# VH-VL binders against DNA-3-methyladenine glycosylase 1 (mag1), part 19

Target 1, 206 residues: DNA-3-methyladenine glycosylase 1 (mag1), of Schizosaccharomyces pombe (q92383)
Amino acid sequence: TKAEIHLSGLDENWKRLVKLVGNYRPNRSMEKKEPYEELIRAVASQQLHSKAANAIFNRFKSISNNGQFPTPEEIRDMDFEIMRACGFSARKIDSLKSIAEATISGLIPTKEEAERLSNEELIERLTQIKGIGRWTVEMLLIFSLNRDDVMPADDLSIRNGYRYLHRLPKIPTKMYVLKHSEICAPFRTAAAWYLWKTSKLADYTK
Key: E = the ipSAE of ESMFold2; O = the ipSAE of OpenDDE; V2 = 0.75 times the mean of E and O plus 0.25 times the DockQ between their complexes.

## First folded at step 13 (VH-VL; framework fv_dusigitumab)

Design H01 (from G04 with heavy chain G99V; at its last look DockQ between E and O 0.09; V2 from the best seeds 0.00; counts 0 for: pae E 3.1 > 2, placed apart)
Fold by ESMFold2, look of step 13:
Structure H01 (fold): chain C 206 residues (1-206), chain A 123 residues (1-123), chain B 111 residues (1-111)
Amino acid sequence: as target 1 above (206 residues)
Amino acid sequence: QVQLVQSGAEVKKPGASVKVSCKASGYTFTSYDINWVRQATGQGLEWMGWMNPNSGETGYAQKFQGRVTMTRNTSISTAYMELSSLRSEDTAVYYCARVEYDFWSGDYGMDVWGQGTTVTVSS
Amino acid sequence: QSVLTQPPSVSAAPGQKVTISCSGSSSNIGNDYVSWYQQLPGTAPKLLIYDNNKRPSGIPDRFSGSKSGTSATLGITGLQTGDEADYYCGTWDDSYSAGWVFGGGTKLTVL
């Protein structure tokens, strides 16, 4: 409700968008999960439509014992073909193995440790891991660590959200998003969610 | 306004098929899954399956596998459920409902329901 | 024979509070979020609670939800005669044939 009030007060475009979309209701399923779990979820989502990515992640989630998410040690030792059967590409499997090793070594922090690190520190540290780019760390910041002021400016859904919001003739650049989202601080995470949510509106493709 | 409007009541004989329609309005039809749920008189809700209007992909409850087909026509924002080889225990109200499963959004449950279509299978 | 277990009925006087339980397993409630549905006589179900404890716009704050382990609870305070309905819990089940599962329903009577 703080983010909704802030965003709806910015200008007429944001006021209209918040009214059309309604309450801010982000995915909270990863709030209680360790960073490596969200990094794996984000890797599954790279270059895929959300529904396909969710299916892969859910299959992966269900392959261990009593329905618990696989441990880093289980992932390290997991057969390539088991991970392939979930739907991961070979390159994504390599990334999952790297995430597992980095978690065991302590390079990827626990959730408790990560809560004491800044967004910048996490981005700099974790993007050194093969297969993990800025977008992937931004997903960790948003969904697992609940950081309120993250704008994934190069995300196609976010850029297309600004096309809708500002009635632009074509999808704007990441620089456009960075510039125009400054007024959304300190609630840029909620702003990103609303921008993504434009994809659900009846007049999205106008 | 967001709504789902279903086709009218049907009376069928055992062994026949029925096709129920569900017309969506007020939102981007291809952005939400359509689920089908039925309810026999005086009984609870029974999930039948989901259909992704964008891809046409489906997932059916085991009980209905082989008898149910869920389809759509995106040009008119309409979902369909067809149930074949009808028998008396298929007498129920059939509902369509939309669901959002997405990376950015939480699990919202079945947030919009159609009004229901009564299917009676007798004699 | 529902996958999720609810009491078949519950009753209380106007103005009182009731709770409705929903018991499941690690493959459903224990692993996924719970939604609750109100079905007034002769009508389609209506979403009442999502994401375990959140209310859609237009649902009064006297309706609440919670989840603990493999069980969920719907609470209704300030009971009104208009609350007489069947109430269902629902969630996604990740077991063998993955799909939605519902409780058997609880009939609420306001006496």
Scores: ipSAE 0.242, ipTM 0.657, lowest interface PAE 3.1, mean pLDDT 88
Fold by OpenDDE, look of step 13:
Structure H01 (fold): chain C 206 residues (1-206), chain A 123 residues (1-123), chain B 111 residues (1-111)
Amino acid sequence: as target 1 above (206 residues)
Amino acid sequence: QVQLVQSGAEVKKPGASVKVSCKASGYTFTSYDINWVRQATGQGLEWMGWMNPNSGETGYAQKFQGRVTMTRNTSISTAYMELSSLRSEDTAVYYCARVEYDFWSGDYGMDVWGQGTTVTVSS
Amino acid sequence: QSVLTQPPSVSAAPGQKVTISCSGSSSNIGNDYVSWYQQLPGTAPKLLIYDNNKRPSGIPDRFSGSKSGTSATLGITGLQTGDEADYYCGTWDDSYSAGWVFGGGTKLTVL
């Protein structure tokens, strides 16, 4: 892919990483999911490993009577105890309620509207919502809106990825990541993907 | 050194509850999930659930839903597992074990285990 | 009875190689990383392998892991008397009742 070619051409470190990891295989949903659904997924995933987050999220999805993802209205009106039973923390429940309200009010756009907004516009707009930081919006941009040039620089896995990539003795800062990932444009999402995969490599050390 | 130290052996009657503690030391308590696994004599490992010490979030095995409660006290780096409505079949050694968590990384397995707590349920 | 299937026992002489199999399904081994645990008699389990084939610090390279499809394998070379123990495979199951699942355990006897 163009992304692989670009990254492999940056320097020997990137070339090596791309070779070790292999082909770029982004996890892209084939289903058209609304932004509020992806934001809920992202919030659910905060401070949890993916399998735990997915378990909670799947239980949450199963609450719906019609087998569909709960509507914003359903989430707004959902009992706290039901949401707790899914495994959500009280903090995350508050965030989910906020997401629901923001969706109903139109602050969180539809998928169609979101497609017409820039990364920066979405970040500015959505970070106004309780529990939604830049990282959460970046997850939406990557996994829902398929934006190609997103670097979640504050992500610990990304930072650890650069630790690996540049053979650093310590985990680098967010600023380090932002600075050194500029050359990855316009394929910073792919770069992030490869950095995320570093932890799976045989020679990766904690 | 990194370790998990569990509370002592328990003897309970059927219908009673037991609460086992697991104190962590040598690492950042809130950076690892705590899992609980039990093992009956001569039997295999049975997973009961996980608890995230940072958020307090939990996930329980279906078999123990409604009977198990996993909590923590972050101020003393201690996790708790309470099992209610005890039955003879609940007689086992109960282990706590930590698992590193991260959004994108692997689980790294259960790399540190407590020494185990024997719980005996008998009339 | 266990979600993951292991042979109940394996045996070999010192210095030889043994393999322990672990079979699952698409919702567990097929979908997530496998870990292996060693349990000596009267002790708590010890992590041997994580993420299919990675060794924690302190685990000798005599221990190896692999995964293919819905099955995983633990390999032990240069078998030692001290390797006599029960071995368990484990992974995450993404079914509705999501959680860790273990194999039934394999007793390794060093002849």
Scores: ipSAE 0.325, ipTM 0.746, lowest interface PAE 1.9, mean pLDDT 91
ESMFold2 (binder alone), look of step 13: mean pLDDT 91; pTM 0.945

Design H02 (from G04 with heavy chain D107Y; at its last fold request DockQ between E and O 0.31; V2 from the best seeds 0.68)
Fold by OpenDDE, fold request of step 18:
Structure H02 (fold): chain C 206 residues (1-206), chain A 123 residues (1-123), chain B 111 residues (1-111)
Amino acid sequence: as target 1 above (206 residues)
Amino acid sequence: QVQLVQSGAEVKKPGASVKVSCKASGYTFTSYDINWVRQATGQGLEWMGWMNPNSGETGYAQKFQGRVTMTRNTSISTAYMELSSLRSEDTAVYYCARGEYDFWSGYYGMDVWGQGTTVTVSS
Amino acid sequence: QSVLTQPPSVSAAPGQKVTISCSGSSSNIGNDYVSWYQQLPGTAPKLLIYDNNKRPSGIPDRFSGSKSGTSATLGITGLQTGDEADYYCGTWDDSYSAGWVFGGGTKLTVL
């Protein structure tokens, strides 16, 4: 792929990493989900194992009797205990409420509108919402909007990826990641994918 | 290179507890989950739960909720499964298995297994 | 009893092809990746197929996996005596009580 070619051509470290990990396999979703749904998924995933987060998210999805994802209005009016029973923390419940309100007000765009906004525009717009940080928006960009040039620099796995890539004695800062990942453009999402995969490599050490 | 080595056979009485260990080597212990699966004689495989060695998070099968505890000691790359209130029906070979998870694709699967630990529950 | 359904047994002569089916639902096979495990008599299970159709290193190409809808299939061509074993399908179930689920297992006999 173009991404693999680009990354492999950056330097010997990237060339090695791409070779070790293998072919880039982007997660392509054919489902059209609204941004607020994906943001809720991202919130559920904060600081949790993916399967644990998915379990919480799926329980939440199942709250509705009509098989549809809860509407923003339903979420706004949903009892705390119901959300808690799904496994959300109090903090995350507040985030969900904020997401609901922001969607109702139009701050969170529809999928169609989101597709017309740049990464930077979406980040600037959505991080105004309580509980939604840059990482959460980046998850939306990657997994819902299929953006190719996103680097989740705050992600611990990504930072550890650079620790591995550059053979650093200590985990680098977010700023380090941002600086050194600039050359990965316009395929920073693919770069992030490879960086995440580093923890699975045989010579990886914590 | 990658291997899981489990503790030896156990014989327990009903009502007792058993704790099986699983020592990992050949890979970064905290980068993969540990799953526990048991198999009664002549029966199929039964999943018990998962444990993430990095965070300590666990998920147990409903059947074992309240009776199973999965832990780890990261300093020695060892996972533990403790099953309490043992019954004769708990007599089985217990396996630990490495669980791979992919945040990006949602993939989950077990790829490396321990040799198994026979647990016999008898009065 | 098992969440995933497999035939209890299959048999074929050496050199022949066999298929083992694994039937699930939208919350498991329909939504997640399927793995297959081979268990030789008296041994621990061994990963045979992962991610629906991928073979780990060391697994011959005689073994294949496929998935369609809520069902998965293990294929074994050029059947050998050494293939006599129990085979289990497995996948993650995203139901309310999320977790891994196995099929009931299939005993393969080489005639």
Scores: ipSAE 0.856, ipTM 0.929, lowest interface PAE 0.7, mean pLDDT 95
Fold by ESMFold2, fold request of step 18:
Structure H02 (fold): chain C 206 residues (1-206), chain A 123 residues (1-123), chain B 111 residues (1-111)
Amino acid sequence: as target 1 above (206 residues)
Amino acid sequence: QVQLVQSGAEVKKPGASVKVSCKASGYTFTSYDINWVRQATGQGLEWMGWMNPNSGETGYAQKFQGRVTMTRNTSISTAYMELSSLRSEDTAVYYCARGEYDFWSGYYGMDVWGQGTTVTVSS
Amino acid sequence: QSVLTQPPSVSAAPGQKVTISCSGSSSNIGNDYVSWYQQLPGTAPKLLIYDNNKRPSGIPDRFSGSKSGTSATLGITGLQTGDEADYYCGTWDDSYSAGWVFGGGTKLTVL
């Protein structure tokens, strides 16, 4: 891809990382889903390992017996114990309820409406929702809206990716990530993907 | 050499249970999921579910929920699939297959398969 | 019946080219990566193509894959008698009982 070519040309560290990880192949399963669905997927993943979050999210998707993701109205009216049984914490359940209400009211846009909004407009609007921080909106930007130049600098795995990439003694701050990822523009989403994938490398914890 | 080696053929009577094992070697067992897929004679492939060896978390195909249990023993790098209340329709070859999922990449294809375990359910 | 649709069989002579189609929907092929599996008689399936069009190490380049919209295609050139097998497409599906879905299989006969 253009992103792989750009990143591998930045310096020797990026060249080696792109080679080690391989082809850029992002998760595309949310590309055609409504924003509230990705926000719920992102909430499920908050402070949780990828596979555990996926199990919670898949159980949640399976609540509807007609194969459709629960509607905002269904989530609004859903019993706490049903959501708890999926594996959501009480705080995350509050966030799901807030996402449902915000979708019904129109604060969370439809996919079509969101495609016309800038990254910053979406971040400013959606972070007002209780339990929804910048990281959660960045997941929406990346996975549902396919924005190419998003760097979730506060993501612990992304920060640790820079520790690996630059051979740092400890996990750097989000400001370090923001500064050093400027050269990755306009493909910072792909850069984030590669940085996250360092968690899969054999010597990641060294 | 990455390998999945399954337990031998089983002959069972209707109503019994069967437990198939799948021993992994040549890779870090807890780094990949194990899928179970079956194939009746003359039929295609039917996915039964996945199991994460690190956490023990599972996801079962709806057809098998309530009848299947997927487990593991990480100390011997072995996955297990147990199918209960067997019927003649459960006669099939059962495969384990290595899979992978992550949040940023999604699902990967099944890159390594066990040799299969024939389960015959007959009176 | 299978969620993914493949032709039941195809045949061609040694040296010829064959293609095998796989039709799905927006909840599977349209949203997720497609893999292809070769199953020789009496053996386990083997990964032949992953991520729509990538070959694992050891798979010769006469095997190719492509995807367009909700359909995928496996191409095999320079057919050999050893290619006689069943071929399955597979992907993740999230529309019904979420999980892996496979095509019904295509039996390739090399005449």
Scores: ipSAE 0.749, ipTM 0.880, lowest interface PAE 1.1, mean pLDDT 91
ESMFold2, look of step 13: ipSAE 0.686; ipTM 0.856
ESMFold2 (binder alone), look of step 13: mean pLDDT 91; pTM 0.942
OpenDDE, look of step 13: ipSAE 0.486; ipTM 0.842
ESMFold2, fold request of step 18: ipSAE 0.748, 0.736; ipTM 0.876, 0.870
ESMFold2 (binder alone), fold request of step 18: mean pLDDT 91, 91, 91; pTM 0.940, 0.943, 0.944
OpenDDE, fold request of step 18: ipSAE 0.855, 0.838; ipTM 0.929, 0.923

Design H03 (from G04 with heavy chain E57Y G99V, light chain K54E; at its last look DockQ between E and O 0.45; V2 from the best seeds 0.00; counts 0 for: pae O 3.8 > 2, grease 19.5 > 18.9)
Fold by ESMFold2, look of step 13:
Structure H03 (fold): chain C 206 residues (1-206), chain A 123 residues (1-123), chain B 111 residues (1-111)
Amino acid sequence: as target 1 above (206 residues)
Amino acid sequence: QVQLVQSGAEVKKPGASVKVSCKASGYTFTSYDINWVRQATGQGLEWMGWMNPNSGYTGYAQKFQGRVTMTRNTSISTAYMELSSLRSEDTAVYYCARVEYDFWSGDYGMDVWGQGTTVTVSS
Amino acid sequence: QSVLTQPPSVSAAPGQKVTISCSGSSSNIGNDYVSWYQQLPGTAPKLLIYDNNERPSGIPDRFSGSKSGTSATLGITGLQTGDEADYYCGTWDDSYSAGWVFGGGTKLTVL
């Protein structure tokens, strides 16, 4: 890909990392989905093993017999116990209801509308929603909106990725990540993926 | 070198149990699920279950529910599958395989397999 | 029998093209990504294709995968005698008894 070629050409550290990790292959399951769907996936997935989170999310998807993800109106009107039975915590149910209400009101845009908004416009707008932080919006940008140049700089795994990449004595700050990832533009999303993948490497903790 | 190395062949009588080991090397053991798949001679692949080495959580195929236990010892990067109440139909090669599935990567399939452990159940 | 249906065998001469089908349902192929595995005689399976159509490093581009609806297809062009093996499709099934499911396997003979 253009991203793999760009990153491999930055320096010897990036060249080695791209070689060790291999091909860039992000999760593509949400790339054509509406923003509220990805926001729900991101909220559902926090603090859970990926198979458990996916099972909860898939049970939620299957509530409607028409083969469609529940509409914002259906989520707004959904019985608490139905959502609880999918496996959502009470706090996550509150977040899902807030996402549904925000989608109905237009605060959360459609995918088509979101494609006209900048990353920063979306972050500022959507973090006003209770339970939706910057990381959650960055997941929307990456996985649903297919934005190529997003760096979730405060993500601990990504910060630890720079510790590995630059052989630092301790986990660097958000600001270190923001500064040193500038050279990865316009492919900072792929850079973030590779930095995340350092956690999978045999010598990660060294 | 990413690899999974399994314990040696076993012969058991009906009603006994068998415990197969699967030692991981060359990667972060706790970052990938371990799945167990078996194959009787001349037959296809049959999935038995998954185990997350970090949490110890498992999910078993319905056919094996109540007879299978999957565990691990993270200090030696080793997964285990124990099958109890053995029958002649359990004669098969048993494989461990790793699977990457996470928020960032999605389902990658079973990308690394152990060499297989032959279990023979006979009187 | 198998949750995923594959033809039991296919054959072709060296240099030819073959395809292997894999038919499933909305709870598996229709809802999740498909992977393909090659099992050479006497060996463990090896991943050929993941995410419907992606190849791991070291798998030549004469192996290809695709998915449409509840069906998936493995294509092999430029057939070689070393391709003689059993081929399995696999995916996650989200039905009540959730888990990995495989096709029954397709034996490829190269004559």
Scores: ipSAE 0.213, ipTM 0.646, lowest interface PAE 3.5, mean pLDDT 87
Fold by OpenDDE, look of step 13:
Structure H03 (fold): chain C 206 residues (1-206), chain A 123 residues (1-123), chain B 111 residues (1-111)
Amino acid sequence: as target 1 above (206 residues)
Amino acid sequence: QVQLVQSGAEVKKPGASVKVSCKASGYTFTSYDINWVRQATGQGLEWMGWMNPNSGYTGYAQKFQGRVTMTRNTSISTAYMELSSLRSEDTAVYYCARVEYDFWSGDYGMDVWGQGTTVTVSS
Amino acid sequence: QSVLTQPPSVSAAPGQKVTISCSGSSSNIGNDYVSWYQQLPGTAPKLLIYDNNERPSGIPDRFSGSKSGTSATLGITGLQTGDEADYYCGTWDDSYSAGWVFGGGTKLTVL
């Protein structure tokens, strides 16, 4: 792919990483989901194993709208104890409620509208919502909106990726990642993917 | 060399428990989920559950809920599967298999398997 | 009985092409990646295909995978005697009882 070619051409470190990891295989959404659904998924996934998050999500889906993803209105009106029983923390429940309200008010755009907004516009717009940080929006951009030039610099896995890539004695800062990933443009999403994959390599050490 | 090495064959009585081990080598143990899959003679593959060695999180198939426990010892890169209240129907070859995991990626299949552990349950 | 449905058996002569189907539902094949496994007699399963159509290192390009809707297909061209084995499809089922699910397996006989 163009991304692989670009990254491999940056320097010997990137060339080696791309070679070790192999083909770029981004995790893409299997379904076209509305932004509020993806944001909820991202929130649910915070600090949890993906399968654990999915289990919570499945329970959440099973209790509303005949197994379909709850509407913003349904989420707004959903009983706290029901959501807790699904496995959501109180903090995450608050975030889900906020996401629901923001969707109803139009602050969170529809999929169609979101596709017409820039990364920066979406970040600025959506981070106004309680529990939605830059990272969460970046996840939306990458996994739902398929944006190719996103670097989640505050992500611990990404930072550790650069630790590996540049053979640093300590995990680098967000600013380090932002600075050094500029050359990865316009394929910073792919770069992020490869950085994340470093933890899977045989010679990776924590 | 990436590999999973399982413990030896087990013979148990009905009602007893069995604990199978799965030792990982050649890769970062905590970076992959360990799945357990069993196969009765002449039958298909049956998934039992997953365990994340980093967090210890688990998910079990509904059929085995309450009877199966999946654990790990990260210091020796070993996963364990304990099945209690054994029945004759639990006679099978039990496999451990690793699967890549993360929010950043989908599942890339069970790419490394143990050699299998035969568990026989008989009176 | 199995969540995913495969034909019990398929057969073909050496050099021919065979396909093995795997049918599921919207909660599994419909919304997740399919993997295929080869199991030679008396051995542990081996990953053959992942992410619907990707081959692990060492798997020849004679093996291919595809997915459409709630169904997946394994293709084997240039059939060899060594391909005689059981083949299983697998995927994650995103239902209330979430977990990996497998097909019932297909026995491939090389005539």
Scores: ipSAE 0.029, ipTM 0.664, lowest interface PAE 3.8, mean pLDDT 90
ESMFold2 (binder alone), look of step 13: mean pLDDT 91; pTM 0.944

